Miniprotein binders against a2bj90. Designs and how they scored, part 91

Target 1, 235 residues: a2bj90
Amino acid sequence: MSRSARRKTSALNTVLRVVEVFASIQGEGPFTGTYSVFVRLAGCNLRCPFCDTRYAWSLEAGKPLGVEELVEEIARYEPSLVVITGGEPLLQRHPLNSLVEGLESLGLRVQLETNGILPAPARDEQLWRVYHVVSPKDVPVRVPGAKLHPSWVDYARATGRAWFKFLVANEQHVREVAEYVAKLGIPRSRVYIMPLTPEKLDMKELLELHSRIASLAVKWRLNFSPRLHLLVQLP
Key: E = the ipSAE of ESMFold2; O = the ipSAE of OpenDDE; V2 = 0.75 times the mean of E and O plus 0.25 times the DockQ between their complexes.

## First folded at step 9 (miniprotein)

Design jl3 (at its last look DockQ between E and O 0.61; V2 from the best seeds 0.78)
Fold by OpenDDE base, look of step 9:
Structure jl3 (fold): chain B 235 residues (1-235), chain A 95 residues (1-95)
Amino acid sequence: as target 1 above (235 residues)
Amino acid sequence: SDEFKKRFEEVVRKMMELIRRYYRTGDEKYLEEALRLAEEAVRLARESGDPELISYALNLLNIALLLWYLKTGDPEYLEEADRVLEEAWKIWEEH
């Protein structure tokens, strides 16, 4: 291997394309209410029409940032959780393993958010140790090219460190989620339904939607995820 | 046919395993073979005529191209990835 190839491989393991780093409250899923640093990575393999972070779709929307520098930046916030999100963070899986190693060395908890199209972590990856919130885009919303990789079900069973979060607008969507998770053998205790929020809801409409979807979660015996950051007007 | 679906699923399984090996090793040979298998997945999906399979296979090709861009920094891979993803949407919307 030439010196150039070794330098390119070392750079691949140590540099992330980052859109933004910010502190907020985790508004969604099993860690709702947690003081968190969000690391939004650039690039996505999907173009979801309901995406609230479309500016992160291009890999060019992210600045190259070293893993060491990023760990230092995150640590300054003294977070209770580090949330790795973006477009699709697992596109940058190589340097993500190095980032997770750095964060875990500081005793920081890490949550990854993913669309679940790429395979779940293997046992030899640092990513195996972190929490995952998988957001399938094939049910009940049908995003072109979306399919949950089956290894996420196996990972969830093996580790207990994965949850599945589904966007829902009505009872038919909740039914489709219930059937889908039953077919895949995903335990209902690992399933969250979350309101699909159209653009331009006022606070009253947003609260009403949350109330309806929460009531459906109880009826269908599923967990409810709020969009807490929208309700409390945080990023 | 059930045979085409089985063959497609096996190609996808192999591709995803190669991507996982690439992420562990950084070895370009796994990424080269993953790209080849993505192209094969697209071919098989097109032969099926199933819009869902075609759109999924095109997204697998998009993923392989995005990984090549991340490795090389060559903007041609990014442009091709965007074209492939646009085709995946077009096929889905027309059917």
Scores: ipSAE 0.902, ipTM 0.956, lowest interface PAE 0.5, mean pLDDT 93
Fold by ESMFold2, look of step 9:
Structure jl3 (fold): chain B 235 residues (1-235), chain A 95 residues (1-95)
Amino acid sequence: as target 1 above (235 residues)
Amino acid sequence: SDEFKKRFEEVVRKMMELIRRYYRTGDEKYLEEALRLAEEAVRLARESGDPELISYALNLLNIALLLWYLKTGDPEYLEEADRVLEEAWKIWEEH
């Protein structure tokens, strides 16, 4: 069988551990505002104290779903974007590549969210053509053992399909991000700063935090990411 | 000091390459060797005494254990992954 035929056959024989599938608006990063279907995969290699999806940390939180049935479920929503998130989706990399192949065969656009500790896609992976929003967890609020794999910077340069998003609470955090991305050679056009939102902010506090971080983005000539879904109270 | 860090980085590089081969092929022998190298990375990091290297190595071991759990379904790997991740946090907070 040809390489393409073997890949299609593999998609029929693989499963993903899935926590939830739902339609909403992409609230963060370069595709903010896009009608999206979110696929939350189980399992994470980190335990970030600021995580807002702790229920996806355990691989046992996910239900096994066949890739083909998952593609069919996603397609019924008629999304403009499929957002693969989690936990850390790259833990389930092989069946994830099969899912991407199925979604691309239907002409669906895919974005992946990752903490960037596992390496960037290789040229022969279906994930190579997917958009990636990489959220390193070693700056400004450091998580133990988190270290961005250097291949993500190379991937971003080679493809133009990766952006780097950082949670910040204040100007010192923004300064640390600016120094970090400069040292790694990440162009500021690929960098987003986003409000680090504590749980249970009221709307006034949330808007004030957004205003402060947006002003810092302008001052430091970085892109700003809202948490739009929080502002409009969507999942 | 520099010798241990250079050895550590080479072990990690090889481990990550084996993980990429596992992703490409599904062949568990690559994952088995990656797990062994993750354990070696932890030994080297502990010998260095550097808490940043130790926490990083423990997180890499955690990843290898999680991948092995996904492949085998053996819950002991998931339980060990949890213990290793907790140890990484303990080492980090202590320093």
Scores: ipSAE 0.769, ipTM 0.904, lowest interface PAE 1.1, mean pLDDT 89
ESMFold2 (binder alone), look of step 9: mean pLDDT 84; pTM 0.817

Design jl4 (at its last fold request DockQ between E and O 0.69; V2 from the best seeds 0.78)
Fold by ESMFold2, fold request of step 10:
Order: structure tokens, then sequence, then C-alpha cells
Structure jl4 (fold): chain B 235 residues (1-235), chain A 95 residues (1-95)
């Protein structure tokens, strides 16, 4: 049996529950502005009141898709970055590692978005080598049970492949984030503050909030993340 | 209270360590034990009467139930995960 035939048989038995696959611009974090394909996985272990993607909360919201089929679909978009998001993608850890393997075999660069409650990748996982943007829900707007797993800090320091992103509305929130990251030993260079946007903020208010939070990022020596896709009205 | 919190944190640490082993091996025996420890964490949290610990323990139980559903396909576990999540939010909102 050829290596190719054995590999195809294994991949065909791996399934992800997928809500949507679409092309857009990465609007947040260190890869802001990159032409990306987003893969939104179903299921979340949280019910954040500020969540933009409530439709992905239930595991039943996703269609079962084979990993090999999904890799081929993603590749047809010719992305510069593949963003795996959700819900909480790490709930589907095993097939997710298979997806990452397939994407990396094609030379595609991958970023994962996670709330960080489940542990960071181990060195022998395919996820070890991808980029992670971790959005803890402990601070400043705390969600019940949202405790960042300490392995994410260790992973970030060991690999340089994780960043931490926090939604903030004002300077008190920024102070709380600064205290939190200092206590956890997260380097400032790995920290992004991002505007906490109400669902019905008009464009003028959205720009003003971006301006205020960006000014606070400079003041507190933290990185600033826009919500660029909202500013340019992309999905 | 401090001794109880230490016990709770140790149970949680062990539970998440078993989830890591499940991720590395695919062996559901680790997930089964993680589910048992999540249930113990809920028991300890309820005995404490601390609503923050109770909501945290219920979130951990929700995770274990969701993972078990994903592994086994048994819809009973998805239904229980939904109930556990609802309880966690009710306690949080009243706190």
Amino acid sequence: as target 1 above (235 residues)
Amino acid sequence: SDEFKKRFEEVVRKMLELIRRYYRTGDKKYLEEALRLAEEAVRLARESGDPELISEALNLLNIALLLWYLKTGDPEYLEEADRVMEEAWKIWEEH
C-alpha cells in the first residue's frame, strides 16, 4: 500500500463540524489586513454576551465535513492565511490537528483563534507550529468559568507563536488588562487591546472608539488591534 | 475555605491534565476520568456555597460533556451540557 493511499484512508475518517467557510480580510490582531479564508467551527464552551458569532455556539450549528474535502475547498480560495475560528475550535481538537496537517502540507499558513480555556498545543501536535491569537475572557469583561489555562503563557514564551487580545471600552479596562498580563508574565509585545464594540454603534462612534482605544494603547505601551472588518464593512 | 479552594484547584488541574492526555492519545479512558473529576469539582464547589466556584465547576463539567458527546455521539451528553451551561449562567447572573 502506497503512502498516498494510506494517508487518504486515514483522512477520510476525520470529520469537523463546520458552520461556514469564507474569504475576507483578517481584521484583528497581529495579522490585520491579510487576505484570509475563515473556517468557523461549531461549538463553544462559553456564551459571551458580547459575542459577534452566536450562531456558532451550538455543536449542532455545523455541518459535518471531511478534513480532506475541507483542505481542498480552502485551497481553492488561494488564501494568504487560513484563520480557524468558531465557537471554540479546540473543542474539536483531533480533527483540527488533521486539518492543520493537511493545510501545512500545501504550504498554507494557519492562525487559530481561541478563548484559551483548553490547554495550549503540545510539542507533538500539528497545532504546535501554527499561530494563535488567544482572547481570554477573564478580564476586563469576565465571563463565568473563563479561566485562561496557564499553558498558553508558557507556549507563548517558548515559541513566540501566541498573542493575547482583550476587548476594552475605556481606560479602567486597560488598567485591568495591564495588571492581569503583568501578573501572568505575559510580555507587553504579545498583548493587543481592541475596541469593545456594541452591536449597534454607528460608523462615527466606531471610529471615535477606535481612536480612543488606540490612544490608550500608546499610553499603556500595548499593541492596538482594530476591528478592521467592521470599519470596512466586510464579514 | 482556603483548604477547600486548594482541593478544588487540584481537582481542576488533574481534570485538565487528563484532557491533555486525551488530546495526545485519543483514548477515551482519559476523557471518562476527566468527566468524573469534573463531577467531583462540581460537588466540591456546591459544598462550598461559593457561586463563583460553582459556575466555574459547571463550565468545566460542560466542557467534559461536550467532549464526551463529540467522542461518542450520545445526544444525552449534549443535552446535559446545555442544562449545565444554563445553570452556570443563572448562578452567575444572580451573583
Scores: ipSAE 0.727, ipTM 0.882, lowest interface PAE 1.2, mean pLDDT 89
Fold by OpenDDE base, look of step 9:
Structure jl4 (fold): chain B 235 residues (1-235), chain A 95 residues (1-95)
Amino acid sequence: as target 1 above (235 residues)
Amino acid sequence: SDEFKKRFEEVVRKMLELIRRYYRTGDKKYLEEALRLAEEAVRLARESGDPELISEALNLLNIALLLWYLKTGDPEYLEEADRVMEEAWKIWEEH
């Protein structure tokens, strides 16, 4: 193999396109309230109309960063959790395995956020070891081309390291989620419903929406995810 | 037909498994074959006339093109990925 081929393979394994790195509180899902460093990767395979991070959709919106440099940057924040998010982080799955290896070597916990279209990690990937919050975009909101890959259900059963987070606006959406997870055999204990906020709400409207969706979560025996960062005005 | 749907699902399954092999190996041969299978999925979906299958297949093609961009740095793959996604939305909104 030529020096050029080794450099191209090394660059693919060691460089991520990163939009931003910042410290905040995890506002969503099973790790709500955790002091976290967010790594927002560039590029998404979807164009969700309700997306709050549209600036991350293009792969060109991200700067190329080395895995080693990114691990050092993350470690300086002394996070209780590293959240890998973006558009769709699993588009960059190859260097992402190297990032996870680096972070785990420092004893850092990692959570991945994904739309669940790409297959779940295999047992031989570093990604197998991390936590996953899968956000399907086929139910109850129907985004073109969105379909949950079945391997996420198998991964959740095998590892207990996956949760499913669904955006909901009303009781009909909560019903559709309940039917969908029952059909797939996803345990309710792994399901979160979260308020769909397609528009910028004021604080009163946002609190009312949270109250309504939380009450529906109790009624339907599902977990509730706040959008805590919006409620406490953090990034 | 149920036969078309089954054939489509098998092509999609194979395509996504090739992407998984590409991520593990970095071998472009898996990405080349994944692109070919995504194009086949689009063809089969178009023959069905089902907007949901067409949108699913177009997104698989989009994924393959985005991976080619990440592999090559060639902006033509990114431009084609954007066109494919625009078509997926158009088909979805018209049906």
Scores: ipSAE 0.889, ipTM 0.949, lowest interface PAE 0.5, mean pLDDT 93
ESMFold2, look of step 9: ipSAE 0.709; ipTM 0.881
ESMFold2 (binder alone), look of step 9: mean pLDDT 85; pTM 0.826
ESMFold2, fold request of step 10: ipSAE 0.675, 0.690; ipTM 0.854, 0.872
ESMFold2 (binder alone), fold request of step 10: mean pLDDT 85, 85, 85; pTM 0.822, 0.828, 0.826
OpenDDE base, fold request of step 10: ipSAE 0.884, 0.884, 0.886; ipTM 0.948, 0.947, 0.948

Design jl5 (at its last look DockQ between E and O 0.72; V2 from the best seeds 0.80)
Fold by OpenDDE base, look of step 9:
Structure jl5 (fold): chain B 235 residues (1-235), chain A 95 residues (1-95)
Amino acid sequence: as target 1 above (235 residues)
Amino acid sequence: SDEFKKRFEEVVRKMLELIRRYYRTGDEKYLEEALRLAEEAVRLARESGDPELISEALNLLNIALLLWYLKTGDPEYLEEADRVLEETWKIWEEH
């Protein structure tokens, strides 16, 4: 292998395109309420109409940042959890394995957020060890080109480190989720329904929506994810 | 046909497995073959006329192009990825 090929492979393994790094409370899923550092990676393979982070869709929206520098930046916050999110973090899967290795070496817990279109981690990847919140975009919302990769179901069964978070607006959406997870054999204990929040809800409307969806979660025997950060006005 | 659907699903499965091998190895040959299989998936999907299959295949092509951009820094891959996304949405809105 030429020196040029080694430099290109080393650069691919050590540099991420990062939109932002910030500390907040994890507002969603199984880690709701956890003091977390969020690493928002650039680039997404989808254009979800309901996306609240549209500024992260372009790979060019992110600055190149070294894995070592990023680990040091994250560590300064003393987080209880590192949340890797973005557009779609798994587009940058190669340097992301190096990031996870660095964070785990410091004893930091890592959660990945993904749309679940790309395959689940293999056993030989550092990503195999982290927590995953998979947010399918094929049910009940239909985003063009979205399909959950089957390996996420197998990964969830094998490791217990995956959860599935579905955006829902009404009882019909909750029914569709219940049917979908039953068909795929996803245990209900790994399923979260979360309010689909349109832009410009006031706090009263947001609370009412949370109440309705939480009641549906109880009725359908599913877990409820709040959007806690919106309720407490954090990033 | 059931045979067509099986062929499409097998191409998609192989393409995504090659992407997973690319992420583990950094070997460009897996990314080259993944792009080729994404293009084949798009061809097959277009022959079906099924908007869902076309959208799935176009998104796989988009992924392959985004990975080529990340590898090369060549803006042409990003521009092509954006065109593929626009086509994906157009097909979905027209059906």
Scores: ipSAE 0.895, ipTM 0.952, lowest interface PAE 0.5, mean pLDDT 93
Fold by ESMFold2, look of step 9:
Structure jl5 (fold): chain B 235 residues (1-235), chain A 95 residues (1-95)
Amino acid sequence: as target 1 above (235 residues)
Amino acid sequence: SDEFKKRFEEVVRKMLELIRRYYRTGDEKYLEEALRLAEEAVRLARESGDPELISEALNLLNIALLLWYLKTGDPEYLEEADRVLEETWKIWEEH
């Protein structure tokens, strides 16, 4: 095997396919408002019709970046939080664990966003120690093949480091989410409902939807997640 | 149907354990075996006629194909993964 072929194989183990790295505000979930660096990984195992990051669906949408270089780039932003998102980041699990190790060695706080179809972290993974926001796609709008792996509920109970975030448009959706989380034994304190935003909402419509979903969160005793970045027009 | 679901769940459990071993070791033999089990899961799900089981099995096959693409760089695995995803939507539209 030539040195070139050997380097290609090694790069695959320490390389992530990355769509973009940028600074912004975490706009969703329990860390809303935190100055963050986002690392959007390429590739997704779903094609959700309501996805707002369709440009990250293909693994070919990402550029190969070495984990060490990526850690250094992220650190230059001096983030309060590193958000690993995508597509579905757990498709690139081995180099992702290496990235987490590098970020944690610098004392950087990490949150992962996942659709929860691949299993939750094992105790011996670097991902075990980071925070997770799990967005199941089998309720209320069912995406084919999207089934939350039960290990995420076990992980949330064991560690307290996972939350579950659901896109909802109306009270019927909220009822379906409430029934789903009750059946799975997910505590209400771990559940966020978030506005399902169609493309090209104007600001008035966006605010009205936020107000309606927030009122439903109070009524159903669930946490509310805004889409704050949309309200303040940040990426 | 209950027996199909029980067999399906056992195959899926084994397949996901092989993927876990692949993550830990990098040994492609585990991924090769996981692909075969994902195909078996699809066969079992189709025999059941349950569109939710079929979609779940196809999603697992899609994941295995994507992992194989990441391992090999061969774009045909990515193309097959795309076809498998399209099939999941077709099945859901029929039911």
Scores: ipSAE 0.748, ipTM 0.898, lowest interface PAE 1.3, mean pLDDT 89
ESMFold2 (binder alone), look of step 9: mean pLDDT 83; pTM 0.788

Design jl6 (at its last look DockQ between E and O 0.65; V2 from the best seeds 0.79)
Fold by ESMFold2, look of step 9:
Structure jl6 (fold): chain B 235 residues (1-235), chain A 95 residues (1-95)
Amino acid sequence: as target 1 above (235 residues)
Amino acid sequence: SDEFKKRFEEVVRKMLELIRRYYRTGDEKYLEEALRLAEEAVRLARESGDPELISEALNLLNIALLLMYLKTGDPEYLEEADRVLEEAWKIWEEH
């Protein structure tokens, strides 16, 4: 591209609205236990009653950061994984693709967390090559308007880089998840069930809930995701 | 009816494809047309009377409004996006 065209494209997609950047352990899904930097983007298209990051709902909750500045900040943590989360990160898709490009140029591995309402990456996007953990909000408890876009299943089959994670509280929820993923053709190897934790549990209650949901994962032949950061008291 | 559902699904497909083109190009014309289609999806969903379709359409309208806010900086879009989500929840809870 010419210098002029490159500058116009860069200006359009060079700023992200960021709530927080912090180091911790990835506590959920297929990369559980990995030393990670979390980048929480502002804005969400849902208002889930069980959301534990309500402070990220408004796009105005984030400060505008240049993508290049953000890449440099992330790199200083020397992460093994960069987790892009939010709200809903795909609302800021233009600059998000630029961020991914910068992180990948430094050899940093990236995972995205999404509610899956906006479509999966196209082949010409930088997001095509990152890992995705998709958390549909239309099962087991339906959130208004939370319909998983069908491209996520196609993307998972084509690339092997997407997994599906569901919050469950009991066996009826697990049954509903199992029926949902079977209907959509999502293989069990790509499905995680994770404890739906009330706002405040003591450690004994938290461990008991983990034990119950893990036992259900084994019974239903699904993967189990802990909320490891809660068990080890990290952010 | 099934006819409303089929029309609704086609409008949603077109709207999301325009959003994808907006993501690729940054060209506001695609976003403006996506907003128009999101409004059409809401109209079709209301005609159906189906609270699940209405909630889906309102979510899509909310997304288009949030993207307009990101593009323009005009806080009216963010305020309307919030109102649309509140409406979706009211309809969902009443049904």
Scores: ipSAE 0.769, ipTM 0.905, lowest interface PAE 1.2, mean pLDDT 90
Fold by OpenDDE base, look of step 9:
Structure jl6 (fold): chain B 235 residues (1-235), chain A 95 residues (1-95)
Amino acid sequence: as target 1 above (235 residues)
Amino acid sequence: SDEFKKRFEEVVRKMLELIRRYYRTGDEKYLEEALRLAEEAVRLARESGDPELISEALNLLNIALLLMYLKTGDPEYLEEADRVLEEAWKIWEEH
C-alpha cells in the first residue's frame, strides 16, 4: 500500500461527518437544564418514524470536520457539557475516541446519546470515560432491527455512567418499560421515561402530555425526562 | 429451531466483537470479516423464517456496510446499506 493510501486512511480516522454544532440547554435525561454544545453527527442505522432529526439519517448530510478543528469550535462556546448526538454517533466510533480525548484534555464533560445497538465502550476506549444516555428502540415502540446490546447493562453496572431513556405515550408503554428493565436487571434509578411527542402538538397539549407521563413516572417509580427544549422553545 | 437461534446468536456475537476490534485498531481486515459474518447472520435468519431475526440481521449488515463506506469512501457500500435497510423495513411491515 502506497504512502498516499496510508495518509488517506489516517486522515479518515481523525475526521467526523458533522451535520451541525450549536449551543443550547440539554432538554432531556439526567443532564436536563445543563448549558451544552450539541455535536450532531451524520448517519443512522435506523429510520425511526418518530425521529425529530431525520435530516441526520444520511452519512452524506454531514460535512467532514477534523477532530482538532471540532474541539476548537466546541471550546469557544465554554460549555458545561458536550453532547454528542446525531443519527447514531457510534457509527463514527473511531474518530469519536479522538474527539473525546481532545475534549477531556480541556476538562470538558461529555455525554453521548446512542440507540444502544452497537456494543458499549471497552475499558481501553476513551468513550469508556464519558456519560451515556442509551435510548433503546426495541421497547416500547419497536423499530425494525433494533435490539439493545447486553453490554450496556454491564457497562451501566460497572461504571454508573449510563442511563436508559424510553419514549412512552401511555401507561401500557410504561408497563412494558418496567417489565423490560426488570427482565434485563437494569436498576430503576437508571431508567428515564420521556413523552413520545407527535410533530404537531401545541404548547397546551405538550404540557398536558408532560403532566400525564410525569404522573405515570411517579406511579411506576421511574425517573421522568422532560423535553425541556420544546417547552422553552430552544433548539 | 433453538439450534438455529443459538447459531445465529453466536454469529452475531462474533460479528459485533470484530466491529469492536475494528474500532480499536482501525484494521480493515476486522471490518471485512464482520461484513462476512453479517451476511452469514442474514442467511441463518432467513433459514429460520423469523421476521424479527431477519430484521436484526439485516440491520447488522447495514451497520457493516455503513462502516465500509466510512472506511473506503466507496458509494456502492452506501447504496447497498440503503437497500438492506429498506428490505428490513419491508419484511417487518409484511409480518
Scores: ipSAE 0.892, ipTM 0.950, lowest interface PAE 0.5, mean pLDDT 93
ESMFold2 (binder alone), look of step 9: mean pLDDT 86; pTM 0.836

Design jl7 (at its last look DockQ between E and O 0.74; V2 from the best seeds 0.80)
Fold by ESMFold2, look of step 9:
Structure jl7 (fold): chain B 235 residues (1-235), chain A 95 residues (1-95)
Amino acid sequence: as target 1 above (235 residues)
Amino acid sequence: SDEFKKRFEEVVRKMLELIRRYYRTGDKKYLEEALRLAEEAVRLARESGDPELISEALNLLNIALLLFYLKTGDPEYLEEADRVLEEAWKIWEEH
């Protein structure tokens, strides 16, 4: 085996607990609209009341899947982006770093979605080189025990590879987000506000909510994230 | 008091540093010590009576138990993690 092949083999003999793998469009954040493969990892340390992926909460919801096999499956989709999500993917950090190593060896772009309670990547981790969308759950909608680890702000400043995304329903929420990010020293260019859908909305109501939150993003000079998958009815 | 909060923050910082060491080494000894510190954080938070500190500490304990489940395969850790998370929500809702 060549040096590269031996490296790949040793990195890919670990296991992840995976709920689902599927192709779709990234509907949220800085990579909105990108043809993506989603890897939903099992397990979450939170029980957010507005979670739309409750089926991933338990670690037992995931099936063990070898990292090498998973890399091969992902590659067959020929994605423009690999989105690692969950639950909370950082609960499975060691095999996750192995997955990232395998995907990087194929030149695949990776984004991780996290609630930011566990610390940001260290420089010696493969996760250091991927993109991160961090969704703190302590503002404006407070979830018990959710506290953003301060290393995420340091990581974002050092690397430029992290963004912060907040669910908001109204201008009071946006004001709270603006105060929070200013206090933490998060640049506005790294902040997204995204519609919180508080009830069953028809398409007209959903579009109106998007319009209101987008207008607030302009007013407050923050980035706007749609929930594009809801607007185009994709998973 | 300020002393309780300072001690709580120190315990949390140490616990998370041990979790970082666990991720780097795979050595269960760091996870065992992290679990002890998470339990200490819960004790300190309960003594304070502050629902926000109690919820934070229970979330940290939940994380340590989930990592133990992943490391050992012992379902009792997953079951305890669920109980801890349920407690955190009950306390939050009451306050």
Scores: ipSAE 0.757, ipTM 0.899, lowest interface PAE 1.2, mean pLDDT 89
Fold by OpenDDE base, look of step 9:
Structure jl7 (fold): chain B 235 residues (1-235), chain A 95 residues (1-95)
Amino acid sequence: as target 1 above (235 residues)
Amino acid sequence: SDEFKKRFEEVVRKMLELIRRYYRTGDKKYLEEALRLAEEAVRLARESGDPELISEALNLLNIALLLFYLKTGDPEYLEEADRVLEEAWKIWEEH
């Protein structure tokens, strides 16, 4: 292999396509309320009709950024958590392992957001060490081609570092989630239901929806995820 | 048939395992083999006539093509990934 081929392969392993980097409050899942830096990666294998980040679907929507430069940018915010999100961040899994290594070397906690279609991390990946919020798109929302990879269930059992966040609009969706997680052997303590907001709701409608879904979470003995950022008008 | 579904599930399992090996090694050979298995999954799904299996297989092919684009920088893989994903949605909406 020529020196040129090694340099191109090394550069591809250390570059991420990034849409945006910003500081906010984590609005969703087990880390709700945490001061966080969000790294939104470009590219998604899905086209969910309810997606609030459609501008991240194309890999071309992202600028190439070096892992070292991105670690330095993130560190300047002094975050309590780094949230890796995007379209589907696990499409960029190779340079993402290098990013996680850099962030962990600074003592930063990392959470990944994923649709769960790609396999869970292996023990030899830096991604094995981070927190994961898996958002299945097969149940109840039935996005075309979405299927949860079974290795996420095994990863959750082995590490205790995974949670499953489901979008729900009504009690039928909550029932389908309860049946699905029971069938897969996912502990209810690892399951979050979150309001599905396909349309732009006003604040009153948004609060009413949160109240209904939270009450269903109690009834069905599941955790509730707010959309806190929408409620407090943060990004 | 139950036999087609079992064959499909085994091809998908192998394909995703090759993608996992690609991510760990960076070796293009695993990605090339994963692409061939994604194409096989699409063929098997089409033979079943099941829209859910066809959409699953096309999404896996889309993933393999996106990974080829990320590895090579060749825009043809991105264009093909977009076409495959559009087909997956069309098949789902028509059934």
Scores: ipSAE 0.880, ipTM 0.946, lowest interface PAE 0.5, mean pLDDT 93
ESMFold2 (binder alone), look of step 9: mean pLDDT 84; pTM 0.813

